# VH-VL binders against q9h9l3, part 386

Target 1, 176 residues: q9h9l3
Amino acid sequence: PRKMVAIDCEMVGTGPKGHVSSLARCSIVNYNGDVLYDEYILPPCHIVDYRTRWSGIRKQHMVNATPFKIARGQILKILTGKIVVGHAIHNDFKALQYFHPKSLTRDTSHIPPLNRKADCPENATMSLKHLTKKLLNRDIQVGKSGHSSVEDAQATMELYKLVEVEWEEHLARNPP
Key: E = the ipSAE of ESMFold2; O = the ipSAE of OpenDDE; V2 = 0.75 times the mean of E and O plus 0.25 times the DockQ between their complexes.

## First folded at step 19 (VH-VL)

Design Df6 (framework fv_amlenetug; at its last fold request DockQ between E and O 0.94; V2 from the best seeds 0.88)
Fold by ESMFold2, fold request of step 20:
Structure Df6 (fold): chain C 176 residues (1-176), chain A 120 residues (1-120), chain B 108 residues (1-108)
Amino acid sequence: as target 1 above (176 residues)
Amino acid sequence: EVQLLESGGGLVQTGGSLRLSCAASGFTFSNYAMTWVRQAPGKGLEWVSGISYSGEYTDYADSVKGRFTISRDNSQNTLYLQMNSLRAEDTAVYYCAKVPYRGSGSFDYWGQGTLVTVSS
Amino acid sequence: EIVLTQSPGTLSLSPGERATLSCRASQSVSDNWLAWYQQKPGQAPRLLIYDASNRATGIPDRFSGSGSGTDFTLTISRLEPEDFAVYYCQQRSSWPLTFGQGTKVEIK
């Protein structure tokens, strides 16, 4: 079968008043949760707001960071031809300046069967933290020192596995 | 092939200054973060300072902060370490090291090192 | 600051034996961002393993890394005479970047 990966990114603020979200970390895991990619990335634009409370990114992380252009090339090479799972994944693709085929994209923030398992409205947008706590009995994104994109990518893959058979069948019957 | 060649080491008095250079070849220097790591004679490795690919971001070990300045000239493919207010404990072999894209913050290529000896 | 403590200080083994080197961190090394280096006398360090278990390019498969959290291990499955060296672990998860004090492998 077609290989599947999960992705999660952390963003910093660039542009006027730091309102543009730019990629500063990316983590990709395989189906078994093994890390395929996990690096800090230096945006091409000046960082205005590290957003450390949520991103976990500090200036020191940028010292060894991979240039955005290089990191993007490496990340897209991993993603090409694969089913990519993420949570609110279009934000990650926007930060990558990339369009992944919709037929190969899985967004755990928008999977009705997953919401149903969590006793949530089927068409609500649920946070990764909430779904992970409810369905996997795990606490992620703990504290205010920032998110771990590896942890989040792994959680996203585990969540998708809970509904994988049902959702893949649904998509086969209802091509995007 | 990637090559890193340090120079500028030598004997210097306590309180003195010295400038180390690292000539890089065999890769696109301006695309890689670079690092200085030192090793006192008979001792282990100590991270000293790092600099981002563009030079915009730098950081230093507390033991050298305020005294050492890392810089780079991407047009000359050269990394520098300006060392001021040198102390006896700065005596070490200083290595220039390249940061890889994968496992960044590990160091995949190292120079041969240059010895700095600080005498009282 | 994360302090890395390596054990044993010196490991004396015969060719063909399995070498097991330990690196213990004073606090969890986030995301298992721990590397291993080999340094032979009079030479610069050589990267063996990055991020706990990934073999660097050109490193023989007799070298393997494992571990997580605070406990990490470098294993040399069959010790060759050329493996006489000092081995260092290094973490990249917390600033400043730190190295362990080293384990010297002496080949009998």
Scores: ipSAE 0.797, ipTM 0.902, lowest interface PAE 0.8, mean pLDDT 93
Fold by OpenDDE, fold request of step 20:
Parts: structure tokens; C-alpha cells; sequence
Structure Df6 (fold): chain C 176 residues (1-176), chain A 120 residues (1-120), chain B 108 residues (1-108)
């Protein structure tokens, strides 16, 4: 199997004013969209803002949530050595307090051929929702219950697969 | 080996109170969320309450809200369920169960259970 | 809450046969967050499957889970004598957590 995974994380607000983005859910899927990891995660600091309308995270989800340090270890074991695909993935890595090698990172929010395929400006930052609708004819992040990190991770992987060959060739010629 | 041992069950009258305990061993208790699940005689399983690893977050089934309180003493590796205003329908075997990191919200280890009988 | 309805209520089979148990949810179980438990008389439940298709530690490969959305299935490929018990499904997608009413697998 391909050593490629897609990741999507949901964050909540911690700190005095809830401005610190803390990991509260992480979903990882393989190349085929199979879920490798999907858990609620409990930040080490008190949650001030669940950001539910976006994150889908509620207080009840923290009852059985995995402690951050444990979850982080589990997630890193999955990511290590893999090509990691994500959308605006720098946010996910920041929340994970983790730095994945740039050469092994694929950010679908910064892939010009993907935007071109979607009839968007190549240098624009398009939302995952928009790209998914345009290129996969699929609706994600619908309703008011917040995002589904599994769905988003799967969509991210599917989007990348559309430009994988071209982009991998580009990266081979232009290593990051 | 993971072990969970419930105690505190018994016969109590309607309106009475009872406190269940669950002694945990064989794992780092303070790192895991815990749950109470009950089973009425000859019936199925019913989730009762859950508590996060630190105890900061708790939740309850509607049937026990306001009457039951879940708590834990991590220094003693013990989970508790304070049951007040008991009703006949609370009669059941009460299990304490461990919540795993993977598949959290499922329960990977269970105690033997303790029987609570509420008489009218 | 999500109501889980299991079928059939009782499944009468012989050792060596294939058992198929159904768990239907009143609404979609997000992210396939469904577990299966086995309970033998006088014993506590034992986790078999979590997240629809993942076998718990120590569970034989004759047990398998599948499904998504509102329809989930537990399959025992070849019944062993020790497999005759009551089986429960449980969802962790929505609060409160809920169980199915159970399916009894008995010897024919």
C-alpha cells in the first residue's frame, strides 16, 4: 500500500481568551479513505471556546476524549515516514505541536494544479468545501453540526489524488 | 492484567441512597476515562454515566440526571457512583468499565458488576 | 438519542454455521462509531468490535463487523460452541451513548 495518509484536525479555543487553538479531534485516513485514526482529544488546558459551529466539538465529547499527550504519540506514530496530505495542514501540525518534513507534506490548499482544475486562480487559497464540490461534486461540511474531520480527511485525499501524478512530478523537479 | 472490582451494591428502599465503588488495577487508572453501565435483571445494557480521566468532564443518562453523581479518586484508583433518590427502575447490575484510547466511547474492560436492588 | 434495533431477537444455529446479526440505528451513526459486545450468562460483557469493523484485542478473526450509516452487521463466520451468547451493539456517535436490545445466539 501507498505510504500516504490524509489528516484533518478540529481545534477548540483555550487560554485566557480562548485564542489558543488546541487539538480536540484528529482523523487520519489512508490512500483508500479507510480510517486509521479518529478520536476526540482532551487539551491539557481548560477549554474556553469549543468553536462548535465549525469544529463540531461539544463538552460531552471530552468525557471519553484521549489525553493530548497520549493522542499526540499515537498520531505521530501513524504519520512518521508517511506522505501526509492535508488542507491548510500547517494548522493541524501546529495544533499537534509537531513538524512533519516539508518534503513529505502535501497541502491541498497550496496546489496550483488543483485550483486550476477547479477553475480557480492558481495562487488563491480555496476552501476544502469549495474544491470538493467543484471537483468531486460532493457536499461536505453541511448543516449546523460542525465539520466531520473524517469526511474532510477523505475529501482531502480524494482531491489530492486528482493531481497526484502532476504534483509529485513537480515536487520531484522542485524539491521543497 | 486489567481488573475492575465493583462494590457497594445491595438492597435499598425507594428514595434511598447508595454509593458504588469500583477499584481499578492493572493499568494507569488516572489516564483513562471511566464509565458506569447497568443491566436490569433479564434486560439489556444501559449506559449510565461517564467521567474523563481527570474528572473534569462528566455526563449522565437522562434517566439518572440529578440523582446520580459520578466521581473518581485517582490517588486511590477508585471510581464512584453516588446514587440518590433511588427508584425501582434503578434495580440492576452496575458495571464499571474502562474507556480505551482507541475507540473511546466503547468499553474494553468491565468489572463483574454489583447488584443494586431497589424495593418499593 | 440514537435508538439501536437489533435483529433477529433470537438466532438459532448449529456449531460451524455462519451467524449474521443486524444492528439498525434510528439515525446515521457518524464515523462508523459502533461497537459490538458479547455477553455470556452470569458474565460481564466483552468488547468484540469497535468502530464498526475493528476487532478488539484478543478477539478471534471469525468475528467481523461491517456497515455504515444506519445499518451495521456482526458476522461470526463459523460458530464455535463458546460463541453462543447474547450480542449487543453500541454507538458512540451521539450522546447519550446507547445500546441495542441484544440478539441471542442459541444452539439449534
Amino acid sequence: as target 1 above (176 residues)
Amino acid sequence: EVQLLESGGGLVQTGGSLRLSCAASGFTFSNYAMTWVRQAPGKGLEWVSGISYSGEYTDYADSVKGRFTISRDNSQNTLYLQMNSLRAEDTAVYYCAKVPYRGSGSFDYWGQGTLVTVSS
Amino acid sequence: EIVLTQSPGTLSLSPGERATLSCRASQSVSDNWLAWYQQKPGQAPRLLIYDASNRATGIPDRFSGSGSGTDFTLTISRLEPEDFAVYYCQQRSSWPLTFGQGTKVEIK
Scores: ipSAE 0.912, ipTM 0.954, lowest interface PAE 0.4, mean pLDDT 96
ESMFold2, look of step 19: ipSAE 0.762; ipTM 0.891
ESMFold2 (binder alone), look of step 19: mean pLDDT 91; pTM 0.924
OpenDDE, look of step 19: ipSAE 0.878; ipTM 0.937
ESMFold2, fold request of step 20: ipSAE 0.764, 0.770; ipTM 0.890, 0.892
ESMFold2 (binder alone), fold request of step 20: mean pLDDT 90, 89, 90; pTM 0.917, 0.904, 0.922
OpenDDE, fold request of step 20: ipSAE 0.911, 0.912; ipTM 0.954, 0.954

Design Df7 (framework fv_amlenetug; at its last fold request DockQ between E and O 0.96; V2 from the best seeds 0.88)
Fold by OpenDDE, fold request of step 20:
Structure Df7 (fold): chain C 176 residues (1-176), chain A 120 residues (1-120), chain B 108 residues (1-108)
Amino acid sequence: as target 1 above (176 residues)
Amino acid sequence: EVQLLESGGGLVQTGGSLRLSCAASGFTFSNYAMTWVRQAPGKGLEWVSGISYSGEYTDYADSVKGRFTISRDNSQNTLYLQMNSLRAEDTAVYYCAKVPYKGSGSFDYWGQGTLVTVSS
Amino acid sequence: EIVLTQSPGTLSLSPGERATLSCRASQSVSDNYLAWYQQKPGQAPRLLIYDASNRATGIPDRFSGSGSGTDFTLTISRLEPEDFAVYYCQQRSSWPLTFGQGTKVEIK
């Protein structure tokens, strides 16, 4: 059986007006929630907007940050061949400038059984914060210090585990 | 193997200036953030300053802000610390240290340090 | 800043004994961004543990780190003669980066 990892990335704004989302932190945890990777990453372009309120990223974090190219290589090495679980994971992959096989991707923002468990419309896109509160009775992304990508990745994995059996069976019958 | 060699330390009067250098080898210097950490005689460790791999981002301890400047020359594999307006409390062994990719903000390799003594 | 307080100040033990060193933070260290260093007299510090529980490259398995939040521990399961040194904890959760004041592990 393929091993699963959960990923969560934080992005900052680069380019004109900071509209380009660039990877600034990436966290990867294994099935048990153990951190496999958690580092700040320095985008190749000048940061215009740290988006600190959401990203938790500050200028100081960039002092010891890993160059994007290096970090990307390290992250991809971890992800390759794995079932990758994430929430709205297309954003993470976009920031990584990486394409992970759909058959090995699990997006907790698009799992109808998960929404059903949370008494949400099956085809709605619910936030990680909401699902975590409803299904795990845990508060994440609290305060003004910004998000913890480790916490978010762990929550994402825990959420997926709630529907893993059902969803994996579904995917087996209906390959993407 | 990774090697870091500090130089530039010595005796200086209060109010004086020194420029420390750290020569790096055994790794791709330009790809790693670097830091200065100091240790007063018989005392503990104190983080002084850090600089990103490209030099674009820097930060300092409050105790040295406005007086010290960290910089680097990646073409020469050298880290610098310009120290101005030196005070007696700046007396310490100054270490340059490498910042790893994993656990960044920790320091995986250190030089042997260079002693800076500030006297009246 | 996050102030790290290590205890005890001095730990007197014999080779073969278990050493337990404490590092307490004045506020929570997020994401377990806590490192441990060893420093012997006349030498530069050596990284032992990063992110609370990960051994640095080449570090013997007798060294282990644990803890979260404000309380962290470095454990040396069986002290070797070369383990008698000063140990520092260091956080990278908040700026400025800060070190504990150190714990001296000395031979009894």
Scores: ipSAE 0.917, ipTM 0.957, lowest interface PAE 0.4, mean pLDDT 96
Fold by ESMFold2, fold request of step 20:
Formats: structure tokens, sequence, C-alpha cells
Structure Df7 (fold): chain C 176 residues (1-176), chain A 120 residues (1-120), chain B 108 residues (1-108)
């Protein structure tokens, strides 16, 4: 069967007033939650707002960071040909300047059966933190140092597993 | 084959200055962050300073902040450490080290080191 | 600042024996950002393990790392003559980057 990975990214603010979201960390895990990639990434343009409260990124992390172009190449090599699971994953692909085939993309923020399991409206966009608490009885994104993209990617994979059989069959009947 | 060659070490009096160089070859120097780590005689390793691949971001250990300046010249494939206001506690072998893309902030290749001795 | 305390200070063993080296952090090392290095007399350190459990390129599989949070272990499954050296742990989760004080593995 086709391999699955989960991805989560942390972004910093670049461009005018820091409104552009640029990739500053990426974590990728396999189906079992083992880390395949986890690195800090230096955006090609100046960082205006580290967004540390959410991103966990500080200027010190940029000292040893991988150049965006290099990191992107490494990340895309891992993603190519695989089913990629994420939460609001369009933001991650935008930060990577990349378009993954829709037929190979799974977005836990837009899976009606997953929302039903959480007693949420089928078409609502629910946060990763909320779904993880409701469905996995686990608190993520705790503390004041920002999010861990490894933790978030692992949670995203576990959430997808709850609906994997049903959703894969639905997608086979209804190709994206 | 990655090679890092430190130079510029020697005997310096307290309060003096010294500039260390690290010549890099065998890899695209301008694509990698670089680091200085020191080891006092008979002692363990101490991180001193790091610099991003472009040179835009730097950081320093508190023990050297304000006295040492890390820099790089990507056109010459050379890393530098300017050491000012030297103290006896700065006596050490100074290594330059390369930061890998995976496990960044670990150091995958090291030079052989250059000895700096600070005396009164 | 995260302080790394290695134990034992010295580990006296014979070739073929299993070595177990410990590194304890003063506070949690996030995302298992801990590395291990080997240093022989008169030589620069060599990276063995990064991010707690990943072997660096070219490192033999007798070296393995494990642990999380505040407690990390380097294991050498069967000591070879070339493995007698000083070993350092190093964290990259908090700034400044810090090393442990070292464990010397020596021939008994």
Amino acid sequence: as target 1 above (176 residues)
Amino acid sequence: EVQLLESGGGLVQTGGSLRLSCAASGFTFSNYAMTWVRQAPGKGLEWVSGISYSGEYTDYADSVKGRFTISRDNSQNTLYLQMNSLRAEDTAVYYCAKVPYKGSGSFDYWGQGTLVTVSS
Amino acid sequence: EIVLTQSPGTLSLSPGERATLSCRASQSVSDNYLAWYQQKPGQAPRLLIYDASNRATGIPDRFSGSGSGTDFTLTISRLEPEDFAVYYCQQRSSWPLTFGQGTKVEIK
C-alpha cells in the first residue's frame, strides 16, 4: 500500500508588517509516529515577527537553521508519492511553495466523520488542540514556549487513524 | 571530504586580542551554519558561538558575549572569531565545527583545533 | 541554561563488554534534542548520535542512543578497542547550547 506521512509546520511573519507566513520549522512523522524530519528553517527573507507564543521560534533557532531552498528539497523528497496528512494543510503547502496532489492529501481540519466523532458540526473547521483533547484525551500545545511541530504532526496522524478506513473508502468512491 | 583548518592561535597577554580563522573545503561553505567550540586543557567542551549560513544570525555564550565576534567570508570559505579583552579563563583549544542539515545544532565535522593561551 | 550531568565519571571495562553511559539534564530537553560525541586523546570530537537516537552517518550500529525528557543513555553493545575514549552529551533545545562534563571509557 501507498505510504502515509503526517506533516506540521511552524511559521514566522515576514513581508510588510510581518503578515506573510514563512516556513521556520517542519516536522514529518511516519504512520507509527516516528520522526522522519524535524528541523528549523531559515526563511529567504527577513523575519519581522517570530510569532513565538505560537510558533516557538526565537532568533537563536535561526543560527543553526537549514536554508529554505535546501530544506524544501529535503522535505519534498520525503512527501513525493506519499499520502500526506496535515491539519489545515493548505497553509503548510503554501509555506513550502508546493502543491501536493489532492488525491494524496488528507486534511484533518476538513474530514466530516472526524468532526462527528468529536460531536462537532460536520463542516466546522476545528483546531488540532480541540480535536486532540476530545478524541485522544491528550493535551497538546501546552506551556509558554510555543507549539512543538513534532507533537502536532504525531497528533494529526493519530486523529486520521480514527477515520482512516471510512475516509479512504469515501475518497475511492468520490475522487478529489 | 569535509576539511576544517583552524589557525591564528598562540600566546596572548590578558587584555589582548587575537583573531582565529577556519578555512573550509570539501563542501559548499555558504550553505552551512558554523560554530566555535572550545576545550580548556584537561576540561570538557564549551559552546562559544554560532553563525548562520549567510552570517545574518549570530549568538554567543554569556562568558564571551561583548568580547568575541563571530563572522564569516563566504567568498573565501572562511570562518572567523575575533577575541578581545582576553582573560586567563579563555585559555583553550578552539575548534570550528560544521552544522549538519539534519540534527542541526549538533556538529558533524570538526577541525583539529588551535590552542589559545592567555597569560599575565 | 540546561546543565547536563554525565555518569559515571569513569567507566572501566574490557573489550567485548556492554557500556552504558548516562546523561541527565537539569530541565527537560524538548523534542529529544540531545547529541552524543566521542573524543579520543589529541583529536576533535566525533558526532555519534543526534536527537537522542539517530546514528550519524558512518557510525557503527553498536552505538545506540535512547531516552527522553531529562534522562538519556548512550549504549555501546560490544566494546571494540577503538571505543575507549571520552564521551560527551550535548543539548540543543535551549540556548546556550551546553555539553555534559564527559564520561571516560577506559580499558580495565
Scores: ipSAE 0.797, ipTM 0.906, lowest interface PAE 0.8, mean pLDDT 93
ESMFold2, look of step 19: ipSAE 0.778; ipTM 0.903
ESMFold2 (binder alone), look of step 19: mean pLDDT 90; pTM 0.891
OpenDDE, look of step 19: ipSAE 0.869; ipTM 0.931
ESMFold2, fold request of step 20: ipSAE 0.783, 0.790; ipTM 0.903, 0.905
ESMFold2 (binder alone), fold request of step 20: mean pLDDT 90, 89, 90; pTM 0.913, 0.885, 0.904
OpenDDE, fold request of step 20: ipSAE 0.916, 0.916; ipTM 0.957, 0.957

Design Df8 (framework fv_amlenetug; at its last fold request DockQ between E and O 0.96; V2 from the best seeds 0.89)
Fold by OpenDDE, fold request of step 20:
Structure Df8 (fold): chain C 176 residues (1-176), chain A 120 residues (1-120), chain B 108 residues (1-108)
Amino acid sequence: as target 1 above (176 residues)
Amino acid sequence: EVQLLESGGGLVQTGGSLRLSCAASGFTFSNYAMTWVRQAPGKGLEWVSGISYSGEYTDYADSVKGRFTISRDNSQNTLYLQMNSLRAEDTAVYYCAKVPYRGSGSFDYWGQGTLVTVSS
Amino acid sequence: EIVLTQSPGTLSLSPGERATLSCRASQSVSDNYLAWYQQKPGQAPRLLIYDASNRATGIPDRFSGSGSGTDFTLTISRLEPEDFAVYYCQQRSSYPLTFGQGTKVEIK
């Protein structure tokens, strides 16, 4: 069986108006929630909007941040060959400028059995915060300090584990 | 092998200035953030300043803010610390240290330090 | 700033004994961003542990780190003669970066 990891990224705004989402932090945890990777990352372009209220990223974090190209290489090395679990994971991959095989990708924002367990419409897109509260009875992304990508990655993995057996069977019968 | 060699320390009068240098070798200097940490005689470690790999981002301890300036020349693999308006409490061994990719904000390699003594 | 308080100030032990060093933070250290350093007299500090529990490259297995939140511990399972030194904890979760005041491990 393939190893499984969960990923969560924080992005800042770059470009003329800060509308380009650039990777500024990435966290990867294993199946048990152990942190495999957690670093602040320095985008190649000037940061216009730190989006701190959501990202938790501040200018100070960029002082010791890892260059994007280096970080990307390190992250991809971890992800390669793994089943990668994330929430709205297309945003993370986009920020990484990376495409993971669909057959090895698990997006907790698009798992009907997970929504069903949370008494939500199966085809609705629920937030990580909501699902975590409903299914794990845990509060994440609280306060005004921004998100913790480690906490979010861990929560994502734990949520997936709730439906892993059912969903993996479904995917086996219905390959993406 | 990673090597960091500080220089520029010495005796200086209060209000004076010094510029410290740190020569780096054994790694791709331009790819790593760097930091200065100081240690007063017989005392503990104090973070002084940090600089990103390109030099675009810098930060300072409140105790040195406005007086010290961290910079780097990646073409020469050298880190600098310009110290102005020196005070007696700035007396310390000054270490340059490398910031690793993993555990960034920690320091995986240190120089042997250079002593700065500020006297009245 | 996050203030790190180490205890004890001095730890007197014999070679072969177990050493337990504590580092307490004035507030939670996010994401276990806590490092440990060793410094011998006349030498520069050496990184032992990063992110609370990860051994740095080349660090012997007898060194281990644990803890989360506000309480962290460095353990030396069996002290070697070369382990007698001053140890510092350091957090990277908040700026400014801060160090503990150090714990001296000395020969009993």
Scores: ipSAE 0.921, ipTM 0.959, lowest interface PAE 0.4, mean pLDDT 96
Fold by ESMFold2, fold request of step 20:
Structure Df8 (fold): chain C 176 residues (1-176), chain A 120 residues (1-120), chain B 108 residues (1-108)
Amino acid sequence: as target 1 above (176 residues)
Amino acid sequence: EVQLLESGGGLVQTGGSLRLSCAASGFTFSNYAMTWVRQAPGKGLEWVSGISYSGEYTDYADSVKGRFTISRDNSQNTLYLQMNSLRAEDTAVYYCAKVPYRGSGSFDYWGQGTLVTVSS
Amino acid sequence: EIVLTQSPGTLSLSPGERATLSCRASQSVSDNYLAWYQQKPGQAPRLLIYDASNRATGIPDRFSGSGSGTDFTLTISRLEPEDFAVYYCQQRSSYPLTFGQGTKVEIK
């Protein structure tokens, strides 16, 4: 059947006062956690706030970064036709200026069976860090140097695997 | 076929200046970040400077910061390195190199290099 | 600054033998951002491996990379006559970008 990938992105602040979130890194892994894509990306507009504490992005990363238009084309070729897993994935698609079909989208921030496994309220929005600690006994996003989108994408895929059979059956019965 | 051709190397006295050029062909130069890497005779490789595809972002090794300026002319498909206040330790073969879209920060194509010799 | 230390300094082998080259970092290299280059006398370096294990375009299968954290390895499974050269590792995890000092693979 249909191939599945997980995605995670890091954003920087652009626009007035750095309030607009623009894509500055994207990582994509396959079902087994192998890295299919991982690059720093230079947004088309001026960076006001690197948001380094969370993004891990510094000015130096932009020197060798791939232009947004090129990176977007490469990323979309990987995503097209696949089930794409993410955490709060709307933010990633917004930064890519892209909408993936709802029927092929899986968001680990909105899966009640996953919350149930973590002994969390079924309809609560839980952080990737929290779910990963509870269900995989792993610490991610450690320290103050920013997040790794590779690490986060890999964690997201492993979390989805815990509920994959149940959730895919649910979606078959309840088409988006 | 990607080609990078450095020029402008030569003999120069300490404290002097020299401008290196790198002519690019076989790819859309304005879409790729570029880098200078140097190699002293009989020694290893040292990263010198990099520049983003538009020229907006630059960075330098501490050993050359304030003395060297990287620039590019996307209309002429040319990368430059302006080297001022040259020192004996700047003696090296200088390579220009292309940054790929995949594995960026690695360097997939290199020129043949141009020798800069700094004498007293 | 991340210092990369390669070992051995020189590796003397015959064609057909397996070569194993080591690169050790002074601190962890994030996300396996480690590349390998080959350089022959009088020539520019050639990119072999990027991000620890990905072969660059046109690089034969006999070249492979592995490792993570602080310890990385380049393996040449069956040396060909053209493989006798100096090999450099390079990290892109932390700025400034740095190279190892090189390992010379020479004919015995």
Scores: ipSAE 0.810, ipTM 0.911, lowest interface PAE 0.7, mean pLDDT 93
ESMFold2, look of step 19: ipSAE 0.806; ipTM 0.907
ESMFold2 (binder alone), look of step 19: mean pLDDT 91; pTM 0.934
OpenDDE, look of step 19: ipSAE 0.834; ipTM 0.916
ESMFold2, fold request of step 20: ipSAE 0.794, 0.793; ipTM 0.901, 0.899
ESMFold2 (binder alone), fold request of step 20: mean pLDDT 92, 90, 91; pTM 0.933, 0.914, 0.924
OpenDDE, fold request of step 20: ipSAE 0.920, 0.921; ipTM 0.959, 0.959

Design Df9 (framework fv_amlenetug; at its last look DockQ between E and O 0.71; V2 from the best seeds 0.73)
Fold by ESMFold2, look of step 19:
Structure Df9 (fold): chain C 176 residues (1-176), chain A 120 residues (1-120), chain B 108 residues (1-108)
Amino acid sequence: as target 1 above (176 residues)
Amino acid sequence: EVQLLESGGGLVQTGGSLRLSCAASGFTFSNYAMTWVRQAPGKGLEWVSGISYSGEYTNYADSVKGRFTISRDNSQNTLYLQMNSLRAEDTAVYYCAKVPYYGSGSFDYWGQGTLVTVSS
Amino acid sequence: EIVLTQSPGTLSLSPGERATLSCRASQSVSDNYLAWYQQKPGQAPRLLIYGASNRATGIPDRFSGSGSGTDFTLTISRLEPEDFAVYYCQQRSSWPLTFGQGTKVEIK
């Protein structure tokens, strides 16, 4: 009955020495992998390090970017009341300056059945790239031009579907 | 309703200058990135320049770099294009366009355009 | 720079027919950053589709977009008299932003 979405974000470096991670792109997909949201976002603070090799964000992307305050409002409206799937999703919520209800949050970096399917230690924190290769036989984040948050969100949803029935039943028995 | 109105077009000699204006209404102008797109007579569309909502970030097509300057005045809800060192190939209808929050980098509302004619 | 090549150059059809317009990119358009516009004679372009397949606000459902990578399609399921216009595709995957050369849909 509850709708499910997957989210992924790309961050740039702000603050002293570019060490603070600030939101510069967000992508949200539905259960079928259709894109519900995918926009570049201009952080409210000065960008020190675009982190382009990983983020794919360049200065020119900021020309058409949505103000952070506006983008945050739009993203949160999409997330409200939904089960939100992500990979290491606490980083995405931190960049959004937002806390989604834990009972509605699914983190593919912390699902023991998913790790077992990948022949990984149940308690290991595995990268999205590694899980996607092992379980979906797909290469994501290829090359050095940066990650695509759409690609990553879609992969995250596909991974969750592999364990969805088992994990949702587990959570129903063990409410957070 | 969103309205964009270009002005400042006309006939100008090669090497001359012209300043285009785009008056915006019906939306919070200062929250949106803006763009200029041109269309030469009988030809297709060409992106010219874009500017971020605050004016801090700009970009230009290679064909206009160093000659054109995009700017905005958020207190007057107006977008500008300063066009210097004009060439015959700059002859076109110039549209201002709004960048939407959804599908940014596409352009959801366009003005009706202003004609710039550059003659030798 | 990504070059967008539209085909056919002109599509002559009657009202009620299905129109299929093609846009081919010289290199992959990442994340389906492709839009479609309609331009009627003497008017500014109108956004139809963004993100390859999302209809813009107020666009009727007879317009649909599909495709990925280098090959994209705009479909008009049943042409209305007001749909006879020039159609442009546009990408934002790579700077500069580029448009296709257009496909004219005209009454046969």
Scores: ipSAE 0.667, ipTM 0.857, lowest interface PAE 1.5, mean pLDDT 92
Fold by OpenDDE, look of step 19:
Structure Df9 (fold): chain C 176 residues (1-176), chain A 120 residues (1-120), chain B 108 residues (1-108)
Amino acid sequence: as target 1 above (176 residues)
Amino acid sequence: EVQLLESGGGLVQTGGSLRLSCAASGFTFSNYAMTWVRQAPGKGLEWVSGISYSGEYTNYADSVKGRFTISRDNSQNTLYLQMNSLRAEDTAVYYCAKVPYYGSGSFDYWGQGTLVTVSS
Amino acid sequence: EIVLTQSPGTLSLSPGERATLSCRASQSVSDNYLAWYQQKPGQAPRLLIYGASNRATGIPDRFSGSGSGTDFTLTISRLEPEDFAVYYCQQRSSWPLTFGQGTKVEIK
């Protein structure tokens, strides 16, 4: 069914030397691209590296940020029972310290038909930016302000729609 | 029931200082970000400052940067606004407001405000 | 900063009528980042709508929010006597947080 959402998360660096990726923003959109969730999130540990040029996260964003434990609960409530679409989504789930059922997960970074449509090697891992440009003729992640997780989630959903029928049939025949 | 009660307002001379307090009850104060919003007499609302639930992160409107300091004492369920170098344009009713988890950056509960009047 | 311009400045209506309030942003604002507040005379503001279209707790269903991008609308389907007040839109898309200048809904 269309009980489907797309998710994109931004992470900052915590822990020693900032090597731990901690959730700092999460965006969830529905099948139509409507925003269901979009919040800045406070990691439980001190932020060492905001990774701003990629994440778009700045110190000021933490002022009204939702504590991680609370945000996690809110996000999981939204994701439960849904088909969750994301790009390299394992990183998002890792940051969330949550793993959605594989059978209900769709990772646009690992969909051969999508790559084929974009004239890319089927087994290659292509960036969301590249696929979005090739298939949707849309520029995302432009500028110096960092990524927009809402835009990225929306793009991810739109990309998946392009191959939804084919891929769902494939998965039905080849369940993970 | 959520309650926010501002205090500390009053008449102060230009260049003077004043410290506002906001006593919170009816919710776990230490779990929520808080904000100050002010309203000049007969005017609209202006965001002044915000502080994260732990107090680690703060932000200010340009109009008050360097002069105002937001802080909180979670053990006392109290939000503060230290106002220094006050100006006539700082005259306003000052509201403390709670920031919800969902829709953070909006304000779901407000106090009744405390009036600050800055005169020459 | 993002400037929010509300219109009209004053809306004169009678109880039972439909009220439509506009909030225009100087730049695009995500739906999730637009809120509406009600302020009655002599009272503190009250949150009405968050995320452009979500009613806050305890808010009657006659209040609704809509819009996207730069144009947002607050609608009161049937005005009640207690609805005559000033309404503010507010964005949290970027710092500093900003409010519109307000629309006064007054009794005709």
Scores: ipSAE 0.801, ipTM 0.905, lowest interface PAE 0.6, mean pLDDT 96
ESMFold2 (binder alone), look of step 19: mean pLDDT 91; pTM 0.934

